# Ledger of designs, part 44: VH-VL binders against PDZ domain-containing protein 8 (Pdzd8)

Target 1, 198 residues: PDZ domain-containing protein 8 (Pdzd8), of Drosophila melanogaster (Fruit fly) (q9vyr9r83to280)
Amino acid sequence: HQESLRRASALVSLNFVMQFLFHEFKNSNRVRKWFYRKLSIELDELISKTTTGKLLDKLTIKELELGDQFPDVKSLSVHNVELDKDEQRIENLDLLLDINYVGNFTTSIDADMVLGKKGSITLRVKQLSGMARLQFTRKPYTHWSISFLGDPELILDIESKYQGRQMQSNITNLISNQIRKAVRRKHTLPNYKLRYKP
Key: E = the ipSAE of ESMFold2; O = the ipSAE of OpenDDE; V2 = 0.75 times the mean of E and O plus 0.25 times the DockQ between their complexes.

## First folded at step 18 (VH-VL; framework fv_rosmantuzumab)

Design i7 (from f2 with heavy chain G99A; at its last look DockQ between E and O 0.75; V2 from the best seeds 0.73)
Fold by ESMFold2, look of step 18:
Structure i7 (fold): chain C 198 residues (1-198), chain A 122 residues (1-122), chain B 111 residues (1-111)
Amino acid sequence: as target 1 above (198 residues)
Amino acid sequence: QVQLVQSGAEVKKPGASVKVSCKASGYTFTSYVIHWVRQAPGQGLEWIGYIIPIWGYPNYNQKFENRVTMTRDTSTSTAYMELSRLRSEDTAVYYCARASYTSSGYEYFDYWGQGTTLTVSS
Amino acid sequence: DIQMTQSPSSLSASVGDRVTITCKASQSVRFSGDSYMNWYQQKPGKAPKLLIYDASNLQSGVPSRFSGSGSGTDFTLTISPVQAEDFATYYCQQSYDDPYTFGAGTKLELK
């Protein structure tokens, strides 16, 4: 019982520090540019790798708001640590995190479609929760990756327009279905993991 | 009042093509996805793909991708599925189905056409 | 592809019985609170009719004697009590990932 209370206290301190750093740096140009780059990569994949991408001339990120909170870490454990024998440094580090995000990350994307048609979508992440595995490794090169284990909770608020008018609710809900399917395919085991260079 | 009415039965030779129609009524055609599903005699159901009528682009089961074409005509509220290079194992009843979505984005098929029987025989 | 294994293949029942049909997916079909499992009824010569979506939600106009349960990989459809109009073939179907797949069916027959 005293160990679980001390672990909880350390987590409160960690969360406080992360929230503090988030609020100090969320509006920095470097942090915003990093998120723009990551979102742009995902949009480029949409255009280049899907049949619906052939309907699109251009996607423009109109708004990118990082929200008002950093993810809350409800538990943290080390799953695996490997050291190399020569340099006495960490070669592989696996962390298991139970996270809860309610920070309202928001992006608005305008689409210029073929035949002069216009569309837009505003996406807000109201909740992202679940057990995640965060891996840091030096082989074959230094990078990190994150994936969700099992069944994460993802709640999205979506608004969509076509030709200046709000789309019918069934079409907006179709878009929600497709976004959730894309997240499911890309970020949930056994499908695959995101990998990031530091 | 929602209704999907499909074209009549077809008899084809191997190597031919067939185009099945699915005429929608009682709702806004461009607001709902149309799926196609087939059922061979005495067998279960097999998903072929869907078309999103507002944008006119389809998504196919990879098994059929090189032989199936899905289109629609928004002025007549009609979806079409064309299957080419027919084989005897394509003998089946072909259904169209309308997809609805819950507010969280869960997809379900709420209305089905009556089915179109295709017989492929030499 | 996600395989759907449905059992039994056929089942005999009398009016008034309680019957249970099972469906097992080869992978979990659960995501963010949804279990991407649907159940259909099909009578000879007719199109399938949706009974249950999202594992346990009863479609509008479907009698409450039909119920669904399960999550992840293991799902059941229960009919209690069986009525004369319930003799038909029942299919499970996943909509988790493309291609969508169906179980082989369970034929419910009058004993």
Scores: ipSAE 0.685, ipTM 0.892, lowest interface PAE 0.8, mean pLDDT 85
Fold by OpenDDE, look of step 18:
Structure i7 (fold): chain C 198 residues (1-198), chain A 122 residues (1-122), chain B 111 residues (1-111)
Amino acid sequence: as target 1 above (198 residues)
Amino acid sequence: QVQLVQSGAEVKKPGASVKVSCKASGYTFTSYVIHWVRQAPGQGLEWIGYIIPIWGYPNYNQKFENRVTMTRDTSTSTAYMELSRLRSEDTAVYYCARASYTSSGYEYFDYWGQGTTLTVSS
Amino acid sequence: DIQMTQSPSSLSASVGDRVTITCKASQSVRFSGDSYMNWYQQKPGKAPKLLIYDASNLQSGVPSRFSGSGSGTDFTLTISPVQAEDFATYYCQQSYDDPYTFGAGTKLELK
């Protein structure tokens, strides 16, 4: 019981620290640029590697709002840890996180589409929650990844325009459907994206 | 009233191509995805692919990816499915279906065409 | 691909009976509160007709004697009481991921 309370206390402390840091730095040029770059990379990958690339020529981030909250970590545990046989340093670390995000991350993206057509979307993440695996590993090279163990709770608020006109709700909802599919395919185990420079 | 009206029956030889049309009415054509599903005689339903009319963006079942082409004409509210290099196994009734989405992004086929019978025989 | 297994492949019933058809997906088709399972009715020579979407939502115009339940991998279509016009083939379909797949169908016949 004391251990559980200590764990809870530690977790609460972690969340407070993360929230504090988030609010302190979310509007900093460095943090915003970092997010911008990361998102840009994801968008470029979407165009180049997915079937969606057949529709899109270029995606441009017009607006980026990091929201008003950092994801809450409801639980944190070590799932797996492997040490190097010789150096006894961590070679692999798997953490399980129960996360809940309601911070209203918002981004506006302009799309240059095939045949010179133009589209735009505004995406707000109202809720993203679920169990995730955060992995740090040196095999075969140093990288990290984060992926949901199962399908997360995902609630999106989407606005979409095509050729300057507001698209009907059914098409907007289609976009939501496509985003959900992307999450399942790219960010849900066994699928995950490798990221460098942890 | 929402309606999907498909083109008439086709008889083709192996190796030939067929183009089936699906004319939509009673709703905004560009606001709904059109899926194509086929059904071989006495068999179940097989998904072929879909097209998003507003963008002209198709997505195909990999099984058909090299043989199927889906297009649309927004001016006539008509979707087209072309299947090439026909085989006897392509003999089936081909359906177009309108897909609707809930606010959460859930997809379901709420209206179907009457079907187009394709017979492939030598 | 997600495999959809329906059971039974066929069944006989009388008017007034309660009929249950099951569909099992090879993996969970649940996402964010939605169950990506639809049920269709098909009569001979006709196109499929949507009965249930999101596992349990009755399509507009469909009689209330049709109901759907289930989540994750296991789903059920119930017809109660069966009417004369209900003798047809029923298909489950997942819209969770492409390629979209259908069950093999369940033929409901008059006893």
Scores: ipSAE 0.865, ipTM 0.946, lowest interface PAE 0.5, mean pLDDT 93
ESMFold2 (binder alone), look of step 18: mean pLDDT 92; pTM 0.946
ESMFold2, look of step 19: ipSAE 0.678; ipTM 0.890
ESMFold2 (binder alone), look of step 19: mean pLDDT 93; pTM 0.949
OpenDDE, look of step 19: ipSAE 0.781; ipTM 0.908

## First folded at step 19 (VH-VL; framework fv_rosmantuzumab)

Design o1 (from i1 with heavy chain G99A; at its last look DockQ between E and O 0.71; V2 from the best seeds 0.75)
Fold by OpenDDE, look of step 20:
Structure o1 (fold): chain C 198 residues (1-198), chain A 122 residues (1-122), chain B 111 residues (1-111)
Amino acid sequence: as target 1 above (198 residues)
Amino acid sequence: QVQLVQSGAEVKKPGASVKVSCKASGYTFTSYVIHWVRQAPGQGLEWIGYIIPIWGFPNYNQKFENRVTMTRDTSTSTAYMELSRLRSEDTAVYYCARASYTSSGYEYFDYWGQGTTLTVSS
Amino acid sequence: DIQMTQSPSSLSASVGDRVTITCKASQSVRFSGDSYMNWYQQKPGKAPKLLIYDASNLQSGVPSRFSGSGSGTDFTLTISPVQAEDFATYYCQQSYDDPYTFGAGTKLELK
């Protein structure tokens, strides 16, 4: 086992490092707050940008579990590098990643709806995999982003309640459908757009 | 058995509004989405939008977003589509359809209403 | 919007024949193993009837002479053998993204 590890490729090494770091920091306040903020932004956009959102008063994240594992990087390559002409430093870096996530990311969200109605959903990501572009750029400001090149493999486990009652499977599946649409619209190239400062 | 029964034919003048009903039976009304699709005479099918009955959440084709209102009455298992500022081009048969979803979230229309004919003429 | 190009617009056939209708989406309608393509049959004065969902799944109660195939952007509906009751108009529909769109239809007529 140790000898096999010595011959590990750079990619394997990267995965080990990322897994190590993930386990070390996933419960840190800084990391959790970052995820919380990102998710909150997405939920706010849902309320403000969609017709359905007009019937939602408030979405509240009640639970956020980052899961058991970091995404596995199956391949990594440089797609594009742009250098600043003056400073000779990287202005833009695009990496292509083949990722596979089975870490069971879980979140619970409460929904306050119009007329005092209440709903809740618990969402667990069983699988998320596909080719993604990881971009590091200085324009229009220094930030990074990740977007799928095509439609990813996405398997969800969803529970939902309305007014305290468990919803039927067909409605749960509808939620899955809506999430898939959101992923296609917001997180898949070329549809991805920079919407906020990370 | 699953059935969607729509309201009767309508004749309206340009600028008027129409409200079509779709009464569902044979299944739990709040467990399925209702879509609306229209078909102009001799033409194909055009998607208008949908409503999620349990929440009352609608989603409209942008083409109709400013003129269409979809509602539901859960007590009567009835979905409604109201189209305002009618034009001659709105002359069509309007269908409600039940949408079902696979476990993966795939959507398809498995049952349809019989259709409601709308004629818009001056 | 996703455009659905259906062909042919009309087709003549005899009872017992094998007929094929094609539908092409302007972009891929595949996501996570699902092909968001459905087929409907419509007879004059009647509402559409679901035949095939997820490109190849036969709706309950639909005869096995109907079959669907395809992936990505290209899809096919096959009727074999054609029966007298099959003369109707057929529509493909994508449920990949709203607005949902239909093909222009294929009218299957008796030769």
Scores: ipSAE 0.848, ipTM 0.939, lowest interface PAE 0.5, mean pLDDT 92
Fold by ESMFold2, look of step 19:
Structure o1 (fold): chain C 198 residues (1-198), chain A 122 residues (1-122), chain B 111 residues (1-111)
Amino acid sequence: as target 1 above (198 residues)
Amino acid sequence: QVQLVQSGAEVKKPGASVKVSCKASGYTFTSYVIHWVRQAPGQGLEWIGYIIPIWGFPNYNQKFENRVTMTRDTSTSTAYMELSRLRSEDTAVYYCARASYTSSGYEYFDYWGQGTTLTVSS
Amino acid sequence: DIQMTQSPSSLSASVGDRVTITCKASQSVRFSGDSYMNWYQQKPGKAPKLLIYDASNLQSGVPSRFSGSGSGTDFTLTISPVQAEDFATYYCQQSYDDPYTFGAGTKLELK
């Protein structure tokens, strides 16, 4: 019982510290540039790995707002730890996190499409929650990766434009369908991506 | 009145091509996705792919990817599915279907064409 | 690819009966509050007609005697009471991932 209360207190303290750091640094140029770079990598991968992406010439991030709140960690456990005893450092670390995010992360993305056509979307993440696996490894190279387990909850607000005019709602909802499908495909662990918390 | 009217029955020899049309009316053609589904005689349904008419973006079931071409003509509100290098097992009824989306992005097929019968035989 | 297994393959019933048709996906088709399962009715020589989308939502114009339930991998279509016009073939279909796939069908026949 006393150990359970101490773990709960530590988690509350962790969330408070992370929330504090988020609010102190969310508008720093270094943090925003990091998120910009990571989102750009994901967009470039989308362009190169999908048939629809081959009809896009360029995706440009026009707005990036980190939102109101850092994700709340409702539980955290170490699933696996492997050490490199020669250098006394972590070789592999596998964490399970139960997260709840309601911070309204917002981005606006412009698309330059084939034949000189232009589109844009504004995406707001109203909710992202579920069990996540956060993995650190040094082989083949040092990186973090994150994937969601099971059935995460994802609530999005989307606005979309084509040639400067707001698209009909059915097309905007099609875009939501495609984004949700892309997120579903990320349930497989992408071991070679670098990710870390704000 | 949403309506999808498909072209008439076709008889083809192996190795030929067929192009099925699906003319839409009663709605804004470029605002909805068109899917294609086929059904061999006495068999179940098989998804072929879709086209997004506003951009002309197709997405194909990998089984058909090297033989199918989906196009549209926005001026006539017509979607097309062309299947090449026909085989006897391509004998089927070919349907077009319109997709609608809920506000959360859930896709459902709300209207179907009447079907186009294709017979492939020597 | 996600396989959809329907059972039974055929079913005999009388007008007024309650019938249940099942569909099992080879993996979960649930994501963020949606279960990507649709049900269709098809009569001979006709196009399929959507009955149920998102596992349990009744399509406009479909009688309330049709209902759907389930989530994840196991889904049911229930018809109660069966009417004369309900003798047809029923298909489940997942729209979770490409390629979209259909069950093999369940033929509902008059006893």
Scores: ipSAE 0.702, ipTM 0.894, lowest interface PAE 0.7, mean pLDDT 85
ESMFold2 (binder alone), look of step 19: mean pLDDT 93; pTM 0.948
OpenDDE, look of step 19: ipSAE 0.838; ipTM 0.933
ESMFold2, look of step 20: ipSAE 0.678; ipTM 0.887
ESMFold2 (binder alone), look of step 20: mean pLDDT 93; pTM 0.947

Design o2 (from i2 with heavy chain G99A; at its last look DockQ between E and O 0.60; V2 from the best seeds 0.72)
Fold by ESMFold2, look of step 20:
Structure o2 (fold): chain C 198 residues (1-198), chain A 122 residues (1-122), chain B 111 residues (1-111)
Amino acid sequence: as target 1 above (198 residues)
Amino acid sequence: QVQLVQSGAEVKKPGASVKVSCKASGYTFTSYVIHWVRQAPGQGLEWIGYIIPMWGFPNYNQKFENRVTMTRDTSTSTAYMELSRLRSEDTAVYYCARASYTSSGYEYFDYWGQGTTLTVSS
Amino acid sequence: DIQMTQSPSSLSASVGDRVTITCKASQSVRFSGDSYMNWYQQKPGKAPKLLIYDASNLQSGVPSRFSGSGSGTDFTLTISPVQAEDFATYYCQQSYDDPYTFGAGTKLELK
C-alpha cells in the first residue's frame, strides 16, 4: 500500500513539474519558433516526396497553438533495456507510458494548389490517450521514437475550407478518416502490439 | 433520390481497354467519394480503389495500380474507371459505390450502382 | 494486406432458425472505439447491400433480426429469426486499411 502511494506521489510531482514548465514556456518565442520550424520541415518534405505533393504549390502554417495542457502521465515503467556489454552502457531503452492528453493542440495549414486553387485545414486535438512506447536507441545512430500500442483514443475537431468556403461535413469527415488512418499506420505498430497487449 | 447509374455491358478482347461510367444524381456529386469494386463470375468481391470527385484524387489497390485510371467529370456528375491491358480474368461485374462518413470519420458505402458486366475473351 | 477469413462457406437453414456467420481478420481492425468491419448481403444479379457497419451498427432500413458483434479480430453476423428473403450470400469487409478486403462469402441456403 505505502509503495503504491509513493509511486503515485512521484507521478503527481512529475506531472506538476511538467505542467508548470509547459505553462512557463508555451508562449516563449523560442519554443514556438522551434515547433514551427519542425512542422515546416515535415510539410516541405510532404511536398517534395509525395505524389499528392505535386498538386500542391505551397503549404503554409497559419496557426500553431501548443494548447493549455501537457500530457498527463498516468503510469511510467521501463519495459526493455539493452546493454552494450563491451562499453557497459545502455544501447536501447523502452519506456511504457500511459498518457492522457486533452490540451487542445491546434494547427491551421493553408494549401496553395495548382491552378490557383486554395484549401485549408484547422486541426484541434481534443483527446489523445493510450499506452505509448517511447524508445531511445544508439543504433544505428542516436535517436528516439514514440508509438502507441493497442487501441488509443484519438478525438479530433476538424474544420476545412476549399476556395474560401467551408466544405460540406462529409468531406471534412473524409479528412478525419484519412488523418486517423495515417495515425494508425505511422504511430500504431502492429508488431509491438503482439508482444505486450494493453 | 440518390442514384448511381452505370454504363452498359462491355465485351473486349485481351489487350484492350474498357472505360466504365457511373453517373450520380440526387446529391452533391463532389461531396462524396466513389469506390469501385468488382466481382468475377461465381467469386467474391474485390476492391479496386476510389476517387475523390472534388479534387479528382484517386487511390488504387496495389494490384491494379499500373492498369487502372479513375477520373471524373464534375459537370456531368460522372465517375469513370478505365482498366487497360485486359485479360480473361478481368471478366467480372464492376460496381461503383458512394461512401458516406460518420462524424467520427467512419466510412460506409450507402449506395451502389447496378453493375457493369465486362467480358474479356478472344 | 488484411485477410478476412469467413466461415462457413455455406449454411443451410429453415425459416425461423437462428444463424451465425463468423469473420476473422488477420490483424485487429479496431481504432479509437471503432471496429472497422462491415457486413453486406448480396442476392443473385444484384449489387451488395450494406447491413451492418462499425461491427454492430444496423444500417437504416435493415430489419432488427440482423445483428453484428465482435471487436478486434473476431466478428459475427447473426440472423434470428431467418426469413424467406434472407437466403443470399453474406460478405464481411474491413475498412481499416488499404486495400479494403472482403471475406470469401457465406451462402445461406434454404433447407
Scores: ipSAE 0.694, ipTM 0.894, lowest interface PAE 0.8, mean pLDDT 85
Fold by OpenDDE, look of step 20:
Structure o2 (fold): chain C 198 residues (1-198), chain A 122 residues (1-122), chain B 111 residues (1-111)
Amino acid sequence: as target 1 above (198 residues)
Amino acid sequence: QVQLVQSGAEVKKPGASVKVSCKASGYTFTSYVIHWVRQAPGQGLEWIGYIIPMWGFPNYNQKFENRVTMTRDTSTSTAYMELSRLRSEDTAVYYCARASYTSSGYEYFDYWGQGTTLTVSS
Amino acid sequence: DIQMTQSPSSLSASVGDRVTITCKASQSVRFSGDSYMNWYQQKPGKAPKLLIYDASNLQSGVPSRFSGSGSGTDFTLTISPVQAEDFATYYCQQSYDDPYTFGAGTKLELK
């Protein structure tokens, strides 16, 4: 086992490092707050940008579990590098990643709806995999982003309640459909757009 | 058995509004989405939008977004589509359809209403 | 919007024949193993009837002589053997993204 590890490729090494770091910091306040903020922004957009959202008063994240594993990087390559002409530093870096996530990310969300109605969903990501672009750029400001190049493999486990009662499977599946649409519209190239400062 | 029964034919003048009803039976009304699709004479099918009866959440084709309103009455298991500022081009048969979803979230229209004929003429 | 190109616009066939209708999407309608393509049959004066969902799944109650195939952007509906009651107009529909769009239809006529 140790000898096999010595011959590990750079990619394997990267995965080990990322897994180590993930387990080390996933419960840190800084990391959790970052995820919380990102998710909150997404939820706020649902309320403000969609017709359906107009019937939602508030979405509240009640639970956030980052899961058991970091995404596995199956391949990594440089797609594009742009250098600043004056400073000779990287202005833009695009990496292509083949990722596979089976870490069971879980979140619970409460929804305050019109007329005082309440709903809740618990969402678990059982699988998320596909080719993604990881971009590091200085324009229009220094930030990074990740977007799928095509439709990813996405398997969800969803529980949903309305007014405290378990919803029927068809409604739960509808929610799954809506999530898939959101992924296609917001997180898949070329549809991805920079919407906020990370 | 699942049934969607729509309201009768309508004749309207340009600029008027029409409200079509779709009464559902044979299943739990609030557990399925209702879509609306129209078909002009001798033409194909055009998607208008949908409503989620459980919550009353609508989603419209942008083409109709400023003229269409979809509502529902859960007590009567009835969905409604109102189209305002009618034009001659709105002359069509309007269908309601029930949408079902697979476990993966795949959407398909498994049951349809019989259609409501709308004629818009001066 | 996703455009659905259906062909042919009309087709003549005899009872017992094998007929094929094609539908091409302007972009891929495949996501996570699902092909968001449905087929409907419509007879004059009647509402559309679901035949095939998820490109190849036969709707309950639909005869096995109907079959669907394809993935990505290209899809096919096959009727074999054609029966007298099958002469109608057929539509493909994508449920991949709103606005949902239909093909222009294929009218199957008796030869």
Scores: ipSAE 0.836, ipTM 0.935, lowest interface PAE 0.6, mean pLDDT 92
ESMFold2, look of step 19: ipSAE 0.690; ipTM 0.886
ESMFold2 (binder alone), look of step 19: mean pLDDT 93; pTM 0.948
OpenDDE, look of step 19: ipSAE 0.813; ipTM 0.922
ESMFold2 (binder alone), look of step 20: mean pLDDT 92; pTM 0.946

